# VHH binders against Transcription initiation factor IIB (tfb), part 7

Target 1, 335 residues: Transcription initiation factor IIB (tfb), of Methanocaldococcus jannaschii (q58192)
Amino acid sequence: SVDYNEPIIIKENGEIKVVKIGELIDKIIENSENIRREGILEIAKCKGIEVIAFNSNYKFKFMPVSEVSRHPVSEMFEIVVEGNKKVRVTRSHSVFTIRDNEVVPIRVDELKVGDILVLAKELPNIEEDIEIDKKFSKILGYIIAEGYYDDKKIVLSYDYNEKEFINETIDYFKSLNSDITIYSKDLNIQIEVKNKKIINLLKKLRVKNKRIPSIIFKSPYEIKKSFIDGIFNGKDAKVFVSKELAEDVIFLLLQIKENATINKKSINDIEVYEVRRITNIYTNRKLEKLINSDFIFLKIKEINKVEPTSGYAYDLTVPNAENFVAGFGGFVLHN
Below, E stands for the ipSAE of ESMFold2; O stands for the ipSAE of OpenDDE; V2 stands for 0.75 times the mean of E and O plus 0.25 times the DockQ between their complexes.

## First folded at step 1 (VHH)

Design j04 (framework vhh_5j56_2)
Fold by ESMFold2-Fast, scan of step 1:
Structure j04 (fold): chain B 335 residues (1-335), chain A 123 residues (1-123)
Amino acid sequence: as target 1 above (335 residues)
Amino acid sequence: QVQLVESGGGLVQPGGSLRLSCVASGFTLDYESSYAIGWFRQAPGKEREGLSSISSSDYGSTSYSDSVKGRFTISRDNAKNTVYLQMNSLKPEDTAVYYCAAGWEDYSLYDYWGQGTQVTVSS
């Protein structure tokens, strides 16, 4: 079982989004007519929700969840692997490791620093026939990562050396007959855009929450890639964002066959996450039979005892897979 | 990276002429970027003074400070990515280090500066 705050990417009612597993499961249990109790477990049937799991070919796909569960817990473990990807799990939960050239489950209480865990290298790239301007997608990414908007204007800040992206932004908004004002101070350029229709679109997409909209997770590869380019501000290898946006970004990167490392930082006493983009991840750890798998093998750096967020640990059942992907960085978990 | 390199300074007698050149790299004057290039000067112990500017737009707007209006002319050669300052009827009080600077057309400050070129007007 996993902690309340563990991120999971789901598909529900045609929408793809990253949610907290505890928030998802608590809502399902609260709204369930038929809660089963098996010892300390509260179990509810789940309908209409898909999560990512691997099949016998070691490829990830969205698969339906049949049941969700929760149980009281007093102790949790945070497992941190290379790239500082992390997941909080109970002692008795199983993750996947490599043993005798096979991918096998292993209980958390049997893990040691230096052991190898299985994580997602590539997630399903869902591409619906969605019409989004590629330039808008990039600008939207930048608005979400670095921008601000209110009822009257959108504000974007750039470094002077981002001339190409600045011009692309200006040209795009000019093409929409927007009112644009440019301010400069030192090596910083600010662009203010007044366009009521675009502001209303940002409101509809709930961009103020600073999360990746569902439409982006369902968009064609080129639109996802442009969006990510906007998040990473052109040539920048790294961006500083909230934990929730960092989680969203990692899952989106995995859909376009990219990856990242994450580092928790404190800036002016505010917790932020540094996400460093990796466009072609490489590791020397490979299994011949899994050369075409969607897996990456990362070494455990730390195992820490931590407090449970909600007093509960959470689990879900994916029939025919007995696994699912969750956690900050896409861990493969056994169920 | 935006870089500006000035040349053409030197010693000239009162009433003489000089043409300064500013070669830009890291951007192009023909690219639709709303860049402006300005000429500034600074004599030792004095504040930096703005002299002239030219926009990157196709219609090219120019401006001049009152101290040089009618004597100095700013122009550009987009094929060479170069801005010129033609200085005529030079006076001893024109003696200064001359700087080329780049910025966006509608902002009040220039952020990228060249290294400067010395102009001395003396007999």
Scores: ipSAE 0.000, ipTM 0.087, lowest interface PAE 22.7, mean pLDDT 83

Design j05 (framework vhh_5j56_2; at its last look DockQ between E and O 0.05; V2 from the best seeds 0.00; counts 0 for: pae O 11.2 > 2, placed apart)
Fold by ESMFold2, look of step 2:
Structure j05 (fold): chain B 335 residues (1-335), chain A 123 residues (1-123)
Amino acid sequence: as target 1 above (335 residues)
Amino acid sequence: QVQLVESGGGLVQPGGSLRLSCVASGFTFSRGSSYAIGWFRQAPGKEREGLSSISYSRGGSTSYSDSVKGRFTISRDNAKNTVYLQMNSLKPEDTAVYYCAAKYYGSTLYDYWGQGTQVTVSS
């Protein structure tokens, strides 16, 4: 079972989003008329939700969830692996390791520092037709990461050294007959844009939530990549104040077959999350038998006892697969 | 506690050169550093002007305002946790207090400022 705050990418009624597993399951249980109890477990049937799980070919797919559950817990264990990816799980929960060139479950209470865990190298890239293009998707990424808008205007800020991206932004909004005002201050360029059609699109996409919209998770590779380039502003690292946005970004990077390291920092007493894209995934640590899998194999750096966030631990039932992907960095968890 | 200390200011003739230093403490300039450093100046009665910046991310980049491009060069020494501004072909209009400032990588604001060093260009 996993902690309340652990992120999980789901598909629900055609929408793809990253949610907190505890928030999802608590809402399903709260809204259920048919809660089943087995000892300390509260169990509810679940329809219309898919999670990512691996199949017998070691490939990830969205797969249906049949049931959700929670139970009281007094302790959790935080497992930290290479790249500072982490997940909080109960001592009796199983994760996956490699033994005799096979992917096998292993209980958390059997783990030690230095053991190898199975995580996601890549996630399924669902591609649907969408109404936005590469230029807008890049600007959308920047707006979500650092932008501001209200009913009348959009405000984007750039460093002076981002001349090409600045020009792309100006040209894009000029092509839409927008009112554009450009300010320069403190080695920054600010672009203020008035365009009612674009503002209404941002509202439709719920951009004020500062989360990756579902249409991006469902978009073609080139759209996803352009959006990511907008988030990172062409750089290899980005600092996020929102943990939830950082988690979204990690899952999206996996969809485009990229990875990242995560660094939690405290800046002026504010916790921030630095996500740094990895340009070379070390294949030399992969076992030959599993080279073509969707898995990456990472060593455990730390195992720490921690307090549960909600007093409960949470699980999903994925029939026949008996696994799902969750956690900050894409851990493969047994169910 | 991020602290920045500028040095290297002084009096110089028109056409001369100076090298300013910005020594940082409370963070480390390295390949993985989350901070960027900028140089700024403020002449009496004028608004503060951004001159140059250097980032520490992979592929790190430098930027220059048009007023100093070609005359000023920003550089860094990660081992000494120091950023430099080499100022050549100085003009009387370069007379100002020069400030080093830092921001967290990806931020739009420079939140950490040094106390400044005076540069005076006169004959």
Scores: ipSAE 0.013, ipTM 0.510, lowest interface PAE 8.2, mean pLDDT 84
Fold by ESMFold2-Fast, scan of step 1:
Structure j05 (fold): chain B 335 residues (1-335), chain A 123 residues (1-123)
Amino acid sequence: as target 1 above (335 residues)
Amino acid sequence: QVQLVESGGGLVQPGGSLRLSCVASGFTFSRGSSYAIGWFRQAPGKEREGLSSISYSRGGSTSYSDSVKGRFTISRDNAKNTVYLQMNSLKPEDTAVYYCAAKYYGSTLYDYWGQGTQVTVSS
């Protein structure tokens, strides 16, 4: 079982989003009229939700969840692997490792520092026939990462050295007949955009929550790539104040076959997350060559006993796979 | 707690040079950097003026106001967690209290300010 705060990417009613597993499961159980109890375990049927799992050919796809469960817990273990990807799990839960060139489950209480774990190298790239302007996608990423927006206006802040992107942004909004005000503020160029149609679109996409909209997770590769370029402002590294947005970004990168390292820092009692895009330079290339899969193989750096976020640990049943992907960095977990 | 301490001010004759230093604590520029540092000045009875900025989270981008472009240069020493402002070709109108300020990345305003260092350009 996993901790309340573990991120999981789900598909529900045609929407793709990253949620906290505990929040998802608590809602299902608390709204269920038929809860099955097995000892301390509370189980509820689940309908209409898919999670990412691998099948017998070691490829990921969305697969339906048949039931969800939770049980009281007093301790958790945080597993940190190369690239500082991490997941919090109970001692009896199984993750995946490699033995005799095969992917096999292993219990958390049997793990030791230096063991190899299986994580997602790439996730299914869902590409629906959605028409999104590539330039809009980039600007949307920038709005989510760095913009201020409300019911009346969008405010974007650039330094004076971003002339090309400033001009690209101005030209785009001018092409949409927007009211644009440009001014200097605290050594930055501010672009204030008033366009009711775009603001209403941002509201519909729920951009104020500073999360990646479902439409981006379902868009073509080029649109996803452009969105990521907006988030990172053309760079390979980005510092996030929002853990949830950093988690969204990791899952989106995996959909476009990119990977990242995570570096968590505490600044003024505020945790920040640096996500750095990389090639597969930190993985066991020999194992990747041997096993043709959607997997990456990373060594455990730390195993720490930690307090559970809630009074519960959580699990999902995926009957056709007996596994699912979750955690900050996309861990493959047995169910 | 983010703190900034300026130094290097003083009296200089027109045409002279000064280098100001801003020592930062409570954050780091090279690792987990989510801050931008700016230099500002304020003369008595006048509004605060932004002069230059440097940001590591944006790949080390620098910016300059038109009033100082070509005369002032901003730089950083990540090992010392210090930002510098090299001021050349100083003019009497550059006389002001100079402030170092920091903002969290994604913020539109500089929320952390030093106490300031006096620069006087006079014969």
Scores: ipSAE 0.007, ipTM 0.384, lowest interface PAE 9.4, mean pLDDT 83
Fold by OpenDDE, look of step 2:
Structure j05 (fold): chain B 335 residues (1-335), chain A 123 residues (1-123)
Amino acid sequence: as target 1 above (335 residues)
Amino acid sequence: QVQLVESGGGLVQPGGSLRLSCVASGFTFSRGSSYAIGWFRQAPGKEREGLSSISYSRGGSTSYSDSVKGRFTISRDNAKNTVYLQMNSLKPEDTAVYYCAAKYYGSTLYDYWGQGTQVTVSS
């Protein structure tokens, strides 16, 4: 079972989004008319939700969830692997490792520092024909990362030295005949944009602050890439104040076959997450059978006993796969 | 629309205490979004000055100006969407209109302002 806060990428009603597994399952159980109880375990049937799981060919695909469950728990284990990807799971839960050149499940209580775990190298790249151009996608990425909007305006923040990006932003909005006001204070540049059409578009796309909108997860590769470029502002590393945004970004990167390292830091007493894009796939073991797999193999750095976030542990049933991808960094978990 | 409403101002004697409240509404900040609420004041004939701020992020960082450090305390009640400024040991020099303001993380400027509440410290 998995901790409440573990992120999971799901497909629901045609929309792809990253959610907390606890939030998802609590909602399902609470709204279910038919809850089955097996001891302390609460089980509900689930329809219309898909998660990412690997098949017999070691390829990831969206697969339907048949049931969800939760049970009370008093302890959880946080597993941290190379690159500082991490997941919180119960003691008896199984993850995947490599033994005798095969991917096999292993219980968390059997794990040791230095063991190899199987994570996602890439995730399914769902692409639909959407009406978003590359320029907008990039700007949207930046809005999500360093801006906000309301009913009246869009506000974007820049460092004084980011002249190229500032100009790019100004040019873009000028081309749309926007009302632009630029403020400068303490080596920070703020661009305020008034454009009703763009604001309406943001609303239509259900853009939320510091979250990747669902439409981006199903956009063409070039749009995803442009969006990511906007998020990172052309850099290889970005600091996120929002853990959720960092999680979203990691999943999106995996969709475009990019990997990243994560570093938790404190800046001005604020917890932040630095995500660094990496082009090199960190694989400790190059096994031929696994070369064509969607897996990366990372060593465990730490296993820590932690308190559950909600007092419950959560699980999914994925028929025919018996696994799913979840966690900060794309862990493969046994169901 | 985002609205900030200050309350709790009034007349107090030197050495007295007041607690200001700022109720924020209309914010669509997600749980993962970071923003800050700050308290400002403006005395007649003087420039507006920042006094204290609190961040709505993991860790909830607070800041204080030197002028109010040790006397004023900023706090928040998330359930009520309210930020408080506890003001102790008030001085005549603290007489001003007090404003609460909000900004999104990364922003230098506070974009949302309350209407202000008058605080008068006089014997």
Scores: ipSAE 0.006, ipTM 0.269, lowest interface PAE 11.2, mean pLDDT 87
ESMFold2 (binder alone), look of step 2: mean pLDDT 81; pTM 0.828

Design j06 (framework vhh_5j56_2)
Fold by ESMFold2-Fast, scan of step 1:
Structure j06 (fold): chain B 335 residues (1-335), chain A 126 residues (1-126)
Amino acid sequence: as target 1 above (335 residues)
Amino acid sequence: QVQLVESGGGLVQPGGSLRLSCVASGSTFDEYTSYAIGWFRQAPGKEREGLSSISWSGDSSTSYSDSVKGRFTISRDNAKNTVYLQMNSLKPEDTAVYYCATEYYIDSGTFEYDYWGQGTQVTVSS
């Protein structure tokens, strides 16, 4: 089973989003008319929710969840692999490893530092036909990462040396007949945009939550790539104050066949998350050649006993797959 | 609000060097409604020519015109609120009044320069 706070990417009512697994399952159980109890297990039927799982060809796809469960827990373990990707699981839960060129489950309590775990190398790239502009997508990414808006204006801040992106932003909003004010503050250029139609669109997309909107997870590759370029502002690394946004970004990178490392650090006593796109593969190339899968194989760096986030540990049942993807960095977990 | 004052000009022989200074008064660099400070020159009967600019960013991004590239170097000292133009390998054709101005963004790759100083005369003569 998995800790409350572990991120999972789901599809529900046509929307794709990243949620906390415990929040998702608690809500389903609370709203269930018939909870099946097996000892300490609470089990509820699940309908209308899909999660990412692999099939017999070692390829990921969205698959329906049939049941969710939770059980009381007093002990939890955090597994940290290369690239500092991490997941918190119970001792008896199984993750996946490789043995004799086969992907097989292994219990958490049988793991040791140096063992190889299976994670997502890439996720399904859902590409629906949408009319979102690439320029808007890039600017939307920047608004989510660095900007803000209220009922009257959008405010964006740029370094003086980002002339090309400043020009792109101003030209885009001018093309939409926006009222634009530009000024310097400290060492940055500030752009204030007054456009009621765009502000209403940002409200509809719930951009104030500082999460990746569902429409981006369903957009064509070029739109996703442009959005990510906005988030990273043309750089390979980006520091996030929000763990949830960093988690969203990792899942989106996996959809466009990119990967990343995570580094948690403290800046002025504030916990931050640096997400860095990797140019070198942190995998055993021989294993990739032998398997030919959507998987990346990473070594365990640390196994730490941690406090459970809630009184429960959580699980999902995916019929005929018996696995799902979750965790900070996309771990493959047995169900 | 912002005033720029140039200094450091004078008479120099061909192949010589001069360092021009542009001092911002009334405000610090961080308080400008502009990206950068640029250096320009104008010889009698000629149009004003842009030479070099330096941004306010931490990287102090710089640019140079082809006529001075490799000979002139722009730099800034934020503590002194000053931008410098180090001019090496001076030629008679470098004779002009040298000006500094703040660069302001207008749109789509168009920049305007404002808050011009009075200029400093540079004469390169044997």
Scores: ipSAE 0.000, ipTM 0.105, lowest interface PAE 23.1, mean pLDDT 81

Design j07 (framework vhh_5j56_2)
Fold by ESMFold2-Fast, scan of step 1:
Structure j07 (fold): chain B 335 residues (1-335), chain A 125 residues (1-125)
Amino acid sequence: as target 1 above (335 residues)
Amino acid sequence: QVQLVESGGGLVQPGGSLRLSCVASGFTLDTYDSYAIGWFRQAPGKEREGLSSITSSEGGSTSYSDSVKGRFTISRDNAKNTVYLQMNSLKPEDTAVYYCAADTFEYWGLPEDYWGQGTQVTVSS
């Protein structure tokens, strides 16, 4: 089982989003009329939700969840692998490792620092026929990472050194016949845009939550790529964001065959996550059936005992796969 | 500065054997410096082909392409910071430049930093 706060990417009612597994499962159990109890386990049927799992060809795809469960827990372990990707799991839960060129489950209580774990290298790239302007996608990424909007205006702040992106932003909003005001203060350029239609679109996408909208997870590759460029523009291959946005960004990067390292930082006494983008992914050195897999193999750097977030540990059942992807960085977990 | 240096190539007749060596410098082939190291080859006018890999974990997981399985054997000596490829029953089709490459997540996105210069293997006559 996993901790309440572990991120999981799901598909529900045609939407793709990253949620906390505990929040998802608690809601399903609370709204269920048929809760089955097996010892300390509370089990509920699940319908209409898909999670990512791998099949016998070592390729990821969305697969339906049949059941969810939770049980009381007093002890949990955080496993940190290379790139500072991490997941919090119970002692008896199984993750995946490699043994004799086979991907096999291994219990958390059998793990040691230096062991190899299986994580996602590449996730399914869902590409629906959705019309999104590539320039808007990039600007949307920047708004989510560093921008602000209210019912009257959009505010974007740039370093004066970002002349190309500043001009691109101005040209885009001018093409939409927007009211634009530009301020220069110190070494910063601030652009204020008044456009009721765009502000209404941002409201519909719930951009104030500072999370990646479902439409982006379902967009064509070029739109996803442009969005990510917006997230990272103004930073030299790094961005400082909330934990939840960092989780969103990692899952989106995996859909476009990119990756990142994660580093927890404190800036002005505020906890932030530094996400460093990796666009040039090296070859998977596992040959034979694993060379074309969707997996990456990372070493455990730390195993730490931690307190459970909610007093419960969580699990879900994916029939026919008996695995799912979750955790900060996309760990493959057994179920 | 990280470097991989291949050696042991040369000219052999069909059915012969060669042992290639890959020596790492600027880093160690232990559990935290390198995740996996492998052998690749490239023949004139063809794409680079993966042949074999070995992981740095104890008991080291090995992997082989179908074209060399049963004929080639990969091994490592962490004390000498060296990975070996023992090549037996060589065929004219094995003629290529052989490369050693190391993979580590800390250097993911910079794979060129861990590629060696290559060593020529020619099987003829």
Scores: ipSAE 0.000, ipTM 0.193, lowest interface PAE 15.2, mean pLDDT 81

Design j08 (framework vhh_5j56_2)
Fold by ESMFold2-Fast, scan of step 1:
Structure j08 (fold): chain B 335 residues (1-335), chain A 123 residues (1-123)
Amino acid sequence: as target 1 above (335 residues)
Amino acid sequence: QVQLVESGGGLVQPGGSLRLSCVASGFTFSGYESYAIGWFRQAPGKEREGLSSISSTGGYTTSYSDSVKGRFTISRDNAKNTVYLQMNSLKPEDTAVYYCVARKLYYSGFDYWGQGTQVTVSS
């Protein structure tokens, strides 16, 4: 089982989003009329929710969840692997490792530092035909990462040396007949945009939550790529104050066959997350084609005993796979 | 440390066959570390070209570049810790130095390259 706060990417009613597994499962159990009890385990049927799991060809796809469960827990273990990807799991839960040339489950209590775990190298790239264009997608990413909006205006801030990106932003909003005010303050360029149609679209997409909208997770590769470029402002690394947004970004990167390292830092006593893209993992695409699995294999750096977030540990059943993807960085977990 | 030693290169006539071998040391095909092991080639004045590879763990996942599909076959022998490249129907344009490469499937991993073996296809 996994901790309450572990991120999981789901598909529900055609919407794709990253949620806390404990929040998801608690809602299902507490709203269920038919809870099955097996010892300390509470089990409820699940309908209409898909999670990512690998199939017999070692490829990830969305697969339906049949049941969810939770049980009381008093201890939890945080496993940290290379790239500082991490997941919190119970002692008896199984993850995947490699033994005798096979991908096999191994219990957490059998793990030690230096052991190899299976994680997602790439996730299913869902590509629906949507009406969002590349320019809007890039600007949307930047608004989510760096912007602000209210009922009257969108505000974007830039370093004075980012002239090309400033001009791109101005040209985009001018092409939409927006009212634009540009001013400088303390070596920063601020752009204030008044466009009711765009503001209403941002409201509809719930951009104030500072999370990646479902439409982006379902968009074509080029739209996802432009969105990521906006989030990162054309750079390879980005510091996030929001852990949840950093988690969203990592799942989106995996959908476009990119990967990332995570560095937790303290800046002025605030915990932040630096996500650094690893695009060169795909520089030699020929050799990657030759391996033809969606897996990466990472060494365990640390195993730490930690406090459970909610007093419960959580699990879900994917009957045709017996596995699922979750955790900060996309761990493959046995179910 | 990881070492790769190629052998089996040489001179052959057009239409001939060669079998290249790549012996790995410093890791095993029956271990916890995973590698993708394959071959690249480089002809004089041209860029390095990836040809084929096989995983060291899990199922025997293979792939081939379009230039060699149907003519080259990659395989492994776990008991000998060796990867082979069977090259059939060789053409003059296959003339190059052939390199064995092992890529760690670790995030922090990097490529290990052999010294290369010369393959010359000429009459």
Scores: ipSAE 0.000, ipTM 0.113, lowest interface PAE 21.4, mean pLDDT 81

Design j09 (framework vhh_5j56_2)
Fold by ESMFold2-Fast, scan of step 1:
Structure j09 (fold): chain B 335 residues (1-335), chain A 126 residues (1-126)
Amino acid sequence: as target 1 above (335 residues)
Amino acid sequence: QVQLVESGGGLVQPGGSLRLSCVASGFTLSDEGSYGIGWFRQAPGKEREGLSSISYSGSGSTSYSDSVKGRFTISRDNAKNTVYLQMNSLKPEDTAVYYCAAVYDWTEYSGEFDYWGQGTQVTVSS
């Protein structure tokens, strides 16, 4: 079982989003008419929700969840692997490792620093035909990362040395017959845009939540790529003040066959997350059965005993896979 | 396991051209084993300088230092497991030992290259 705050990417009613597993499961249990109790476990039937799991070919896909469960817990372990990807799990939970060139489950209480764990190298790239163009996608990413909007205007702030992106932004909004005001403020260039149609679109996409909209997780590769370029402002690294947005970004990177390292740090007593993009990851671990898998194999750097976020640990049942992907960086977990 | 071998250095007059080659062994550049490969140089009594790099994303994303941008071009030939550095309009200031370096294994990436060749001498003089 995993901690309340572990991120999981789900598909529900055709929408793709990243949620906290504990929030998802608590809601299902609290709204269930029939809770089954197996000792300390509370179990509820789940319908209409899919999670990412691997099949017999070691490829990831969305698969339906049949049941969710929770149980009281007093102890958790945080496992940190290379690239500082991390997941919080109970002592008795199983993750996946490599033994005799096979992907096999191993209990958390059997793990040691230096052991190899299985994580996602890439996730399913769902591509639907959408009405968002490449230029808007990039600007949308920048709005989510660095901008804001209200009923009257969109405001974007740029460094003076970002002339190319400033011009791209201005040209885009001019092409839409927007009212644009440009001025300097706090050592930055501010672009203020008045365009009711775009503001209404941002409202529909719930951009004020500062999360990646579902439509982006379902977009073509080029749209996802442009969105990420907007988030990162053309750079390979980005500091996030929102852990949830950083988690969204990691899952989106995996969909476009990119990976990332994560560095958690404190700036002026505020916890922040630096995400650094890594394109085209390869491994020198030659595993014949896994050569075409969606997996990456990373060593454990730390195993730390931590306090559970809630009074519970959480689990999912994926009947045809007996596994699922969750955690900050996409860990493969046994169910 | 991973080895890099440079070649193509030598003596050239100012304004001339040279093409350096870096042959990788232990991994294939298209399928496994690396995040990226770069070219560096070091002149006597000076700090090592990064010149150019190429990644394995798509056709290979490239970067160049200001000192060589527009004069040097990095490229790869995956079938030959080789990375090239085409050096044009060479200047006496380009005299140095040139090194090929790579990150061939995904461990915790520190931002530094893990594997280095032995280097090849380039001298730009009349």
Scores: ipSAE 0.000, ipTM 0.109, lowest interface PAE 21.9, mean pLDDT 81

